# Ledger of designs, part 7: VHH binders against Actin patches distal protein 1 (APD1)

Target 1, 316 residues: Actin patches distal protein 1 (APD1), of Saccharomyces cerevisiae (p38281)
Amino acid sequence: MAFLNIFKQKRGDEASQLSAKGREEISQSIKICKSDDAANEHSCSGDCKTEIEEGEQAFAKLKIEHETPLLNSSKTPKIHFVVPTSQIDWQHDACLEDPKSVQYKISQWCDKNSAKFSNVGTGKTLNCAVSSLPKDIMDIDVMRGTKNNVLILPYFIWLNDLRSDDVEATLDGLVPDLLDENISREKLLETRPNVAVARERAFVFICSHTTRDKRCGITAPYLKKVFDSKLQEHGLYRDNSDYRAEGVKIAFVNHVGGHKFAANVQIYLRNPNTLIWLGRVTPTIVPSIVEHLIVPEEPTLPFPEKVRCIKKYQSW

## First folded at step 6 (VHH; framework vhh_8cml_1)

Design s71 (from i7 with D56G)
Fold by ESMFold2-Fast, scan of step 6:
Structure s71 (fold): chain B 316 residues (1-316), chain A 126 residues (1-126)
Amino acid sequence: as target 1 above (316 residues)
Amino acid sequence: EVQLVESGGGLVQPGGSLRLSCAASGFTFSSYAMGWFRQAPGQEREFVALISWSGGSTDYSDSAKGRFTISRDNAKNTVYLQMNSLKPEDTGVYFCAADLEYYWGDYFNPAEYDYWGQGTQVTVSS
């Protein structure tokens, strides 16, 4: 264990400030805000201001690691499968709780096929996550976990009515076509009636997996309140009953690693098609994230020092 | 109590073989990726091999590739490292480690792992 302590000490001694090289790397995917733009941002008033204050008080009580540089502390996915559960917390192993579930079968398929797709498409990994997105509670197979609608990012499509027993055959056919840059969305959908476009302009996922790490569970609700309030100001907020296009869905997701960098937030923008994964997100910076990154037609990135990974994908 | 117990280490001649085992208890073994790391005197702990939770994916360091094979038996809660064509440079303490979220992080980094064994000594000498 003495040798393992050397790695921990070395990481603890590193400054959390983003390097010039890191800034240039991020700039390949997104334009960075000028510091004056971020500093002069009008945060919020009324309920939003109260929510920020309450959240900051909760965050101040947590031990969060602030010394380690964040850039490249996580990997960008080629495909991120997001499975609705209507839950905001899960058992320790989340996707692997039930071997008969859709999320288990997807996770198993991703694991077995990672090497096959390692040199294909944009990004590095095939990932499955569970989320608080709503599942159809009136469907008995959905409630049993053996059928679900699965969100596929960064492609912004829904794979509807997927049964656990059909996962292997379905993904064996779908995934090679998704990763083929010569196949358009229209062509992909021609023979796949269960594949539909996700009409949201963005998805924001906040790690809330309390069972895995308390900091995730404590931080996530406070961040969501501020996101919800700011999105409501712009007419972009969508609750679980609101299916209107061009809005933003905020959802909780299971543990994504790096819980010492709480809060972890994954932001998927549809146009331009981009994943921005942030660590050390606090209530105070959420308004700036909404105003500069989510709302504009041409997004710009505030607080680049909080980026864990970033990837601009091909637009669909 | 979480426990990882390595066995199978020993003294072997160059060109020889050893099979290391790591028996796991106290956590849901079948949900974790399992890795092997080694540490020579005066060196930092270095990555040797990884096997994913289902056994469907493996990765090896350049020095291990073609000579070492990682495998697992989820029914027995055990991960194995079959080491062939051993060299004096392979001498060190071999550790097994468990990582639940290996696909999101840098699994070459020891700090990313959740659980560690105490290690087993491998010595390759003539």
Scores: ipSAE 0.531, ipTM 0.802, lowest interface PAE 2.1, mean pLDDT 86

Design s72 (from i7 with D56E)
Fold by ESMFold2-Fast, scan of step 6:
Formats: C-alpha cells, sequence, structure tokens
Structure s72 (fold): chain B 316 residues (1-316), chain A 126 residues (1-126)
C-alpha cells in the first residue's frame, strides 16, 4: 500500500513538469491518452503481478533523478543502426571496442557523414548502437565481429551480410537512397538482394549497459520480464528463433546517455512510423505502455511526462 | 584515475592569439568527443567548441566561428584550441571536457559531459 502512495505522489510531481507547449509538441507526433485511461489501470495477472512487485522493490533502492523535465533531453535519430551481439552488457566503449568490427566502421561512417546529411530527411543524428539481438554464432566472420546483419531504423530494414571492409562503400550507396523522398521502399529493395524488410510491428530497446551504469543493469531485466509477460498475453511476443511477422522484439542496448533517468526505453513503431523515447520507466507503467502504445493499430501515448524525445517519420 | 589538465592560458592584448592544450589520461581518449567550455565571473559555463572522437566533425559557438580552431592528437591524448583575434569578451576560465555519447545528447549542455578539467585562465585586456 505504501509503495502505491509513493508511486502516485511521484507521478503527480512528474506530470507537473510537462508544460502545455510540451504536450502540444508531443501531440504533433502521437495522440496522448486521457489521464483516466492511462493511469496504471491495466493490471497484470499471475506471474506478471509478482514481476511488477519484485521490480518496484528493486527500483525503490536506486537513486533516480526525478527533478529535471525530460522533454528534449535527447535527440531524435535520422538513422539508427542497431548491431546484434547476443550480449546484454558490453565494454565501456561498446561500438568502439574493436576497430575491425562492423559497429566500429558504422560509427566511423556516421561521424564522417553527419554534416553531409544535416539538411536531409527527418531527425537530427546518425547513430550506431549494439544490442542483445542474436548474431549468427555459426559464422566465423560474424563471431570475429567482421561481418553482421544490421537493423536500420526507423526504416525497418535489415542490411544482411555486411562486412566491416565494405561498410563505407555500402552506406555511401544506400543512405542517400534511404533519405531520398522520391525513392520508394519497393524501388530501394529491387536491386539490393541483401536488404530485407524487418516485419516486426515494433522494436523495444531497454538500456542494460551495466559497465557504464549499474542502474541500467539492475532495471532492464525487470522491465523486460513485464514486457515479455504482457506481449505474451496479446500473442505478440517473439523469442530469438521466432520470425513470424507483426510481433514485437524486446532487446537490450548499450549506453544512450541520461542514465540518471533510468530506465531508458526506446520504442520504434513501424506503423505509424514513430520513435517514442521514454525515461524513468518503471515496472508499474509497462502494462499501460503495451496496451495503449504497442498493441493498438492506432497507438496512443500514456505518461507523456516521461517522453525524452518523440518523432513521427514518413511512412514507407 | 581520470585526469584532464589544461594549459596555455594567460594574459593577452585584444587581437592577440593563444593556444590552449588539454592532456588526457586514465580513459580511452580516442573514443571520446572533446569539448571546450568557458566561464566568465558570475556567469554559467558556456559551450565554445567540440571535436568528435575521430576528428572528422567539429562544431563551434557563434562567437568562436572563424576565430577559433579545435584539433586533437589521439597519439598524444591531447586536444587543442587555437584562439585568434581575441576580444575582451573572450576572458574567462577555459575548461576541457570529454563526452562518450555526444551524438545522443545536447553537447552544448555541460551536464552531458563525463569528465572535466580544472580550467585555465584566459584574460584579454588592453
Amino acid sequence: as target 1 above (316 residues)
Amino acid sequence: EVQLVESGGGLVQPGGSLRLSCAASGFTFSSYAMGWFRQAPGQEREFVALISWSGESTDYSDSAKGRFTISRDNAKNTVYLQMNSLKPEDTGVYFCAADLEYYWGDYFNPAEYDYWGQGTQVTVSS
């Protein structure tokens, strides 16, 4: 009972941080839930309820920053490259750990080409992240890090069999076409046999980079448990071997900044094509996020006060 | 363990030049973006310049554009700020700072930076 009162108090304090102008800004990208619809009314049953209770106890022990308004505390990516590693934690420098790796070469390409694309497309930045998404451990070059399949968001495509030595030439050709409003997805894929559509309805990335900040390592597994349970209720859960379309993949990602706002969750919706980046995500609000934002064909946003950044991209 | 040490500050007349250096130790310097900030008496820290981890990208405040040049030497774990055509308004303590994830955050905001030096005084007076 006591923890519900603490939760209600913190929620009220955080809601007051979102200005009317900030709420209007968010509404340009997504419809906001009425507060009565969103307020953690979507309870879990069975194991899920226990998972929320255990998670809230773990979160209560952590020092999380609650005073700073979240909106615009991060930048929306123009392109977000996500590299599978099958790992849930990484070395301090993550993408830059091995100069021979695909993720290092992508990071270097992003740095070199940021100015070239500054006035093109939607969003601000070219970003590379590593993730717990599975890599092909039977491929020697994949195991060595010199070859991988790379998820490209917000475009919901896989760039398959990308070799580290080929990164510059491949991205020099692909990225201008991705950002060209006159080139359809069908035309983009027509001559590119190693480019495939990612048929998930959503990707959910939770920061788990323990080596950078222990709050991420502690919070991420508890959030994933609740996401997994709620997605299973809706038939949307996909494990690493399940490639059925229209499901949701939950994965861990490396440090994205702002760990004082743990937990950090990046949600990419395919239709409408939208990034919702949330801070201060707790186990108690996960059911509402799944029910209102991820499951419906017409998504609505609960807890707009937790938005760090939001962007609606052009539909493909 | 982690240390950033600024040097090269001093007193200079308007129109003069100074070259600031920042020597880094205790972290993987080549993986971090490096920034320069300055603080005048009674004011908050303001952004001056940034150079990306690879050196391929730079950014400058409007007051620094055309007068200041940021550079880095990853072999020497050092970042530099060449300041030309100095004005009295450039007076302040100059700090170097390191940011690993500068692409995700607002690198004009001092709170986004992982590591900070102690600062070096620059005085521009006639």
Scores: ipSAE 0.565, ipTM 0.812, lowest interface PAE 1.8, mean pLDDT 87

Design s73 (from i7 with S57R)
Fold by ESMFold2-Fast, scan of step 6:
Structure s73 (fold): chain B 316 residues (1-316), chain A 126 residues (1-126)
Amino acid sequence: as target 1 above (316 residues)
Amino acid sequence: EVQLVESGGGLVQPGGSLRLSCAASGFTFSSYAMGWFRQAPGQEREFVALISWSGDRTDYSDSAKGRFTISRDNAKNTVYLQMNSLKPEDTGVYFCAADLEYYWGDYFNPAEYDYWGQGTQVTVSS
């Protein structure tokens, strides 16, 4: 396989870009895999091997930037709002395409309040993204975009039935409590019937925003196929209708910056509460990511050279 | 086609003022954060100021803070940089730039930005 030789060469070139200081930074959040414990070319089933081959052929046609070191090329969020749209692609401006939408009002709130929360909590930014997570097609206000359920990471909670006109008042009350280390999840939920626990063990977000960058649209479906296959092997796969706890949800998200580092993958683990944001993710490395980072009770990080940012949050 | 066109540069004496404008077309201006960068002769492009898509957030380099004001008019697809108390060290080519996902990255880094203008020359000299 030609792609395996290309993978080994690219892996060696990228690994040389990660400094000793960078390894120390990553190690503060997660244990790094020993090099011989990382990806195994034979860790995939027959169909998965074919999916990897097809994906690598598609990736080979794309111009991806390989020279720039990735670590600290993105910022860790204090709060990441993820809005279901049931779509896999969006208008160029994604969250901002409709001023009446929940995602527009959340984005506006994040912009207005970023400075207010600069010195509290873990992470640097307040971010809103749209996703392919399912929205309730039977609710007319949800279909119009003026009402939605919003996933709030890294807290692993759902803010349900949020109306666009209520966003400012709701987030003004909720966010200070979320960022207060002295307020437990149980206490937060006690007076908030519209807030519920997200029971997934992890969320995996792959940038698929084709309208924003073609590389995202081309790469994302190939990565999802390999992630789905590996998660199915471990009994962790959940489709949009499967609400069983302790599984993994894979969804597409709008552009998160750094499209030249395709593919971009954001992995949120609930225990320990950690964001691992990877660039230059290829089909060949997905099995190792699932087996070493997502499946184990004690996650370890393969391919630390692919980390754009990483943060271990306080246990909720 | 995306265009950012800077104007308002020129020669000014120390202590003088200039107002730079950047007219945007070909993208949804109101959805983008807008930044100003400058490049002095023989130096790298450096951050000067940023304004968020809504206008509710601004940020300035230490050298610009208190002297420069960034503003925007989303109805006119234009971002402005009002420069007061100009110093010889403010001399350089001033660029405007657009960044849709500015919250996710380091907006002090020119590589973060999606679109760039051609620049306008500012010279502060007696």
Scores: ipSAE 0.553, ipTM 0.818, lowest interface PAE 1.9, mean pLDDT 87

Design s74 (from i7 with S57Y)
Fold by ESMFold2-Fast, scan of step 6:
Structure s74 (fold): chain B 316 residues (1-316), chain A 126 residues (1-126)
Amino acid sequence: as target 1 above (316 residues)
Amino acid sequence: EVQLVESGGGLVQPGGSLRLSCAASGFTFSSYAMGWFRQAPGQEREFVALISWSGDYTDYSDSAKGRFTISRDNAKNTVYLQMNSLKPEDTGVYFCAADLEYYWGDYFNPAEYDYWGQGTQVTVSS
């Protein structure tokens, strides 16, 4: 009860920070929920209710910045490379820790080529992140970091068996085609046997980079527990051994900036192809996010005041 | 101990040139993007230039484009700002700043930077 009252009060304060122009901007990418609909979809009992209560108690002890409007506090990527590491925390420099790694070579390629693609395609940046997504522990090159399968968002494709030494040549060929809105997915895949469709309906990335900021490390596990529970209720949860299509993968990612707005959650929907990047995500609002944004075939956004950036990409 | 130490400021006449240096220590310099900001009397801190960790990406404020050049020497842990064709409106305290994740955030916003120098004064006056 106490937490629900606090939630309602904080919700009102944050909602007042989102301008009419900001609401209009968000509405160009996604339909916004009516406030009453968002509040009424909180069906959480048993373990899920306990997980929310425990999480809210942990969040209440943290200094989270609540005064700054969130919209446009981050940039939407043209391409977001996500590298599996099976880790939930990383060295301070994350992608740049090992110059021989796939993620280092991708980061270097993004840096070198960002100006070349500044006016091409949809979105603003070329980004590389590491994630807790599973890597093949039976492959010695994968374990050493010199070979990996790389998730490419917002395109929902896997670039499989990518070697560090091949990153430049591979991305020089692939990325111009990805950013060309006239090239279909079928055409892209015709000559690329190492590229496969990612069959998930959504990816949810929670910043957990404790080495970079303790708030990320503390908040991320509590959010994941509530996301996991709600996705299991809908039959959408997929563990690392479950390859069924149309599910949702929850993973941790390295630092994405704006840690003062913890928790940071990046949600990629495959259809319609959309990135929704949220700040100040708390355990209490996770059920509503799952019910309104992730589960429906036609997604709606329950808390527009928590959007850091949003982008509806071209479907392919 | 993280330190960023700016040098090379001073008094110059309009049309003159200055080269600012920022010496970094106490962190992995080669992993960080480096930015220059300035603050004029009575104004907020504003973006001037950025160079990525590798040196392959640079960005400039509209007022700096064509007149200023940012560069870095990772072997010396130093970032530079070459300022040409200086104008009175370029007067201010120039700050060096470090940002690990420059591509995710708004690197025009001083609040996104991890480390800051103490600043060096640049005065452009006749």
Scores: ipSAE 0.444, ipTM 0.765, lowest interface PAE 2.7, mean pLDDT 86

Design s75 (from i7 with S57T)
Fold by ESMFold2-Fast, scan of step 6:
Structure s75 (fold): chain B 316 residues (1-316), chain A 126 residues (1-126)
Amino acid sequence: as target 1 above (316 residues)
Amino acid sequence: EVQLVESGGGLVQPGGSLRLSCAASGFTFSSYAMGWFRQAPGQEREFVALISWSGDTTDYSDSAKGRFTISRDNAKNTVYLQMNSLKPEDTGVYFCAADLEYYWGDYFNPAEYDYWGQGTQVTVSS
């Protein structure tokens, strides 16, 4: 209860930071929950209640920045490449650790092509991240980092069997077609046997990069436990061996900036195709996020004051 | 352990040139975007120029475009700012800064940078 009282106080302070103009901006991408009912104290029983209490205790010991308004503290990508590593933490440089790796070559390609797909000074449109999503441990080239399957968001596709030496040629061909509004998904896939649909209804990425920031490493596991429990209640939970369609994958990702706003959570919804990037996410608010944003066919946003950036992409 | 050391500042007349250097140690320099910021007395730090980790992307403030050139030597862990056609309004303390995740943040915002040098004074006066 003590932790819930702390949450109520901090939430009230944070809610006052979101302007009417900011609420209007967010509402252009997603409907905001009608009332504070969605944001108030949640009833949670059994293991879920214990997980929230344990998580809040861990969060209470961390210095998290609560004064700065979050909206527009990050930028939405045109393309987000997510590389499976099966790891929950990475070296300080994450994607740039190994020049022979797929993620290094993708990062290099993104840097080289930033001006082509975005004007100078507008950047931040092509992003590469590593994740705890599973890699094929039986493939020696995958284990060495020189071959991988790459998730491409917001398109909800997998680029399979991508070799590091083929990254430039492959992305030079694929990315212009992805950004061409006149090219349908069916047409894109017609000549690309290595491109497959990602069948998840949503991906939830929690920053867990402990080597980069301790707050990310401490907060991420507690949030994942509550997300997992709530998704299991709705039959949407998928572990790394569960490939059933229309579920939700929770994964850890490397540092995404703004670690002072821990925890950082990036939520990609397939329908409608939307990125909701949240800061200051705590265990107490996870049930409301699952119930209002992830589970419904028509998502609504609780806690708009926690939005760092939001974008509704064109339907794929 | 992490250190950024600026050098090359000084007093120069309007229309003159200066080349600033920033020597980096204690981190994987080749993985970081490097920026130059400047600060006049009583003012906030303002963005001057950025170069990406690979050197393939550069960006400049409107005041720096056409006059300043940012470059880097990853083998020497050094970033440079060549300043030409200097004006009195270019006067300030020049800082170099490192940003690993510059793609995600607003690299015009000093708060997004991981590491900072202590600065070198540039004075443009006759």
Scores: ipSAE 0.505, ipTM 0.792, lowest interface PAE 2.2, mean pLDDT 85

Design s76 (from i7 with S57I)
Fold by ESMFold2-Fast, scan of step 6:
Structure s76 (fold): chain B 316 residues (1-316), chain A 126 residues (1-126)
Amino acid sequence: as target 1 above (316 residues)
Amino acid sequence: EVQLVESGGGLVQPGGSLRLSCAASGFTFSSYAMGWFRQAPGQEREFVALISWSGDITDYSDSAKGRFTISRDNAKNTVYLQMNSLKPEDTGVYFCAADLEYYWGDYFNPAEYDYWGQGTQVTVSS
């Protein structure tokens, strides 16, 4: 009970940080829930209530920054490359740890080519992240990090069998076409047999990079347990061996900046194609996020004061 | 221990030049974007320049653009700020800062940086 009262008090304080202009900005990308609907604590059925309580107790011990307004504290990606590692934690520099790896070569390519794409596409940045998504550990090149399948968001496509030595040539050809609004998905794929549609309705990324910041490592597992439980309730949960379309993948990602606003959660919805990046996510609000943002065909946003950035992309 | 140590500040006449250096230790310098900030008396820290971890991206404040050049030497773990055509308005303490995830956040915001130097004084006056 005590944590519910603390949640309600902190929610009120944070809501006061979102200006009318900020609310209008968010409304350009997504409909905001009526306050009463969002404030309804959609608790988990069964054992996940214990997981929420345990998570809130863990969160209460952390020094999380609550005073700074979150909106525009991060940049919306034009392209977000997500590299599977099967790991939930990484070396401090994550993508840059191994200069022979696919993620290193993608990060280098993003840095080198960022200015070239500054005036095209939707969003501001070219970003590479590593994730807990599964990699093929039976492939020796994949195990060495020199070959991988790369998820490309917000386009919901997989770039398969990408070798580190081929990154520059491959992305030089692919990325201009991805950012060209006159090139359809069907046209993009017709000459690229190594590119496949990602069939998930959403990806949810939680920063778990303990080596980079302990708050991420402490918070992420508790949030994932609650997300998993709520997605299972709706038949949307997919484990690493479940290939059914229209489900939701929850994965851990390396540090995305703003560790003081833990937990950081990036939600990519396929239809409508939208990134909702949230800070200060707690176990208590996860059920509402699932019920209002992920499950409905027409998503609504329950906690606009927790938005770090939001962007509705062109349908693809 | 992580350290950023600035040097090269001093007193210079208007129209003069200074080259600031920042020597880094205790972290993987080549993985971090490096920024320069300055703080005039009674003012907040303001962004001056940024260079990405690879050196392929540079950005400058409007006041610095065309006069200042940021560069880095990853073999020496050092970032530089070459300041030309200095003006009295450039007076302040110049800070070196490191940001691993600069591409995700607002690198104009000092709060986004992981590590900071102690600063070096630049005075542009007669």
Scores: ipSAE 0.488, ipTM 0.787, lowest interface PAE 2.7, mean pLDDT 86

Design s78 (from i7 with L50A)
Fold by ESMFold2-Fast, scan of step 6:
Structure s78 (fold): chain B 316 residues (1-316), chain A 126 residues (1-126)
Amino acid sequence: as target 1 above (316 residues)
Amino acid sequence: EVQLVESGGGLVQPGGSLRLSCAASGFTFSSYAMGWFRQAPGQEREFVAAISWSGDSTDYSDSAKGRFTISRDNAKNTVYLQMNSLKPEDTGVYFCAADLEYYWGDYFNPAEYDYWGQGTQVTVSS
């Protein structure tokens, strides 16, 4: 270990969990930062410094599992449906709590169809999540859960005005075209006026599902405060009323598994099209994640030892 | 209280059949994927079969494919494993397990499952 600073010592211990092969596998998807560069970027001032200090105090009270290597402790989807609920916590079953809801019908469709789109015999390639992204509270069908706009990742598109009764017919038509590498985004949109490009630079999802695990509920708000502050420094922060392109949306999502590795953060970058799923994310490392991974045109990965899974998708 | 109770195990000769049942209570069974795992003496728990929350998707270990069938009855809160053409190598304690996040994790990994039964013994011997 270079210096006996507590942060560097703990990081050195975590880094030892990542094998040379694991580091090589990650490097196939994204360039890894030099450790010194990543450490320097964790610095924060003003409100951001206070938010980190408050968050670290909250994290210190939690029992988080630090012994298990994280790489390959989760799986990347071919398609991830994200349903806005405006909620930061959900019932235990989340997507399945209301059989009449859009998210229930999408989850049912994913279950029925995952095997059809598995290239390596996994069968588990399609996923539906609920999120704190805003839903239209003025629309009575949206408030009832029977109509919504659905974010489709990693394609960075919105499927607008989707009704629960139309889910099967809509996805039966849309999903094969999404998974066909020969169909461009322009061609996909030609006959689908209800499909729109999501113009965000990135989406950052933090697991906040308190009903499943209190560590998720406790950690997520502290991480969001630090992400928000750092994104504001770079002019990339977007609230629910800000429709400017090339910004970053931070949202809470339901349980993603591995709650013992709190906090869990899923980062989708539009260009290059990449999912980086991190565990054991703490307030102290958020500034480095923003500075190295989210802000640059050519992203680099700090703290590769915190990667649960990573996938660089085809250009969209 | 969450409870999974396996039944239907026993002693059978090679080539025989058994049907295992797992009765679930204390959670919303219809929202959970269900898996069967087995543990032979002196071995770690290994994956046998899994079925999604709706019953529309099933997965099998290579050793179970073509011989075992997993099914579920959500009205009865029960999952089943029909085992045909049993071999001595199938001997072990069979465990029922429940997993809400079936699609996010490695469903072959016992650590991904939220709830477990106590197990039922299956012995295949002449």
Scores: ipSAE 0.465, ipTM 0.773, lowest interface PAE 2.5, mean pLDDT 85

Design s79 (from i7 with L50Y)
Fold by ESMFold2-Fast, scan of step 6:
Structure s79 (fold): chain B 316 residues (1-316), chain A 126 residues (1-126)
Amino acid sequence: as target 1 above (316 residues)
Amino acid sequence: EVQLVESGGGLVQPGGSLRLSCAASGFTFSSYAMGWFRQAPGQEREFVAYISWSGDSTDYSDSAKGRFTISRDNAKNTVYLQMNSLKPEDTGVYFCAADLEYYWGDYFNPAEYDYWGQGTQVTVSS
């Protein structure tokens, strides 16, 4: 197969872009797989093999930037708010398209409070994104965007029934407590009936914001198919109607920057509490990512040359 | 169609002041964060200052802190950089750039910005 040979060559070229210091930096957050082991151990059969082949054909038609080193081309957030929309694409301004929406009010709150919770000179640390995670379409306020359940990462909690008019008061109370390392999860939840634990083992977010960049829209569905198939093999796949704990949710997210490094994938692991943000993710490497990073209780990182940023957060 | 036009550059003595302006057109200015970058001859573009879409948050390079102030007027689609106590090492071409607010990550990184001006020359000489 021609594309497997191209993959091996590109893998070697990209690996040369990761400096020894960069590799050491990544190693402080996660154990790195031997790159040869990661490439040799990935396996895919039946539907999964067909999905990889179809995806690689789609990716081959796209101009993806391969020359720039990825490490530190993005920053890890202190808090990442993820708002369900049930949509796989959004208007150009995504979170800012409707001033009455929960995501607009969260984005406004993040902007107003960024200096309070950020070390000066480190970039944005509070972020709001919209996602394809399901929203309650039977609730008229949810359908209108003025009420929602909001996923708060890296804390793996849901802030339920949040109304747009209540965002400022709610986040003014909640966020200082979230960032206070002396406040336990149990104490945080004791007086907050609308806060619940997100019981997923991991969230995987793939940028699918077609309105911002067609490469995101084209690549994201192919990656999701391979992730879904591989997670099914491990009993970790969860569809929108499956609420069992300890599974993995794959969702699409709005524009995350760096669309030239498509595909962009953000992986949040609950234990150890870690964000791994990858660029240049292709269908061929997805099985290795699932097998080495997502499935094991002690994750290891394949393809460290594809890391845009990484952070191991404090656990509960 | 999208344009960022810088103005206010010039020649100034060390210790002097300049106010740069950047007029924006062709996009929803109030939805975009704005940055100022500079580039000296033979060097890479470096970050100078940042202002969020609403104007509620600002950030500066270590060399600019205490001397430069970034501000914006969303009604006029303009971002400003007030530069005080100018030094010879501040010499360079100054660029304004626009980044959509929920681009998260490193606003120090030029690659995160969607739109760029052509630049305005600032020379500090004595």
Scores: ipSAE 0.281, ipTM 0.626, lowest interface PAE 3.2, mean pLDDT 84

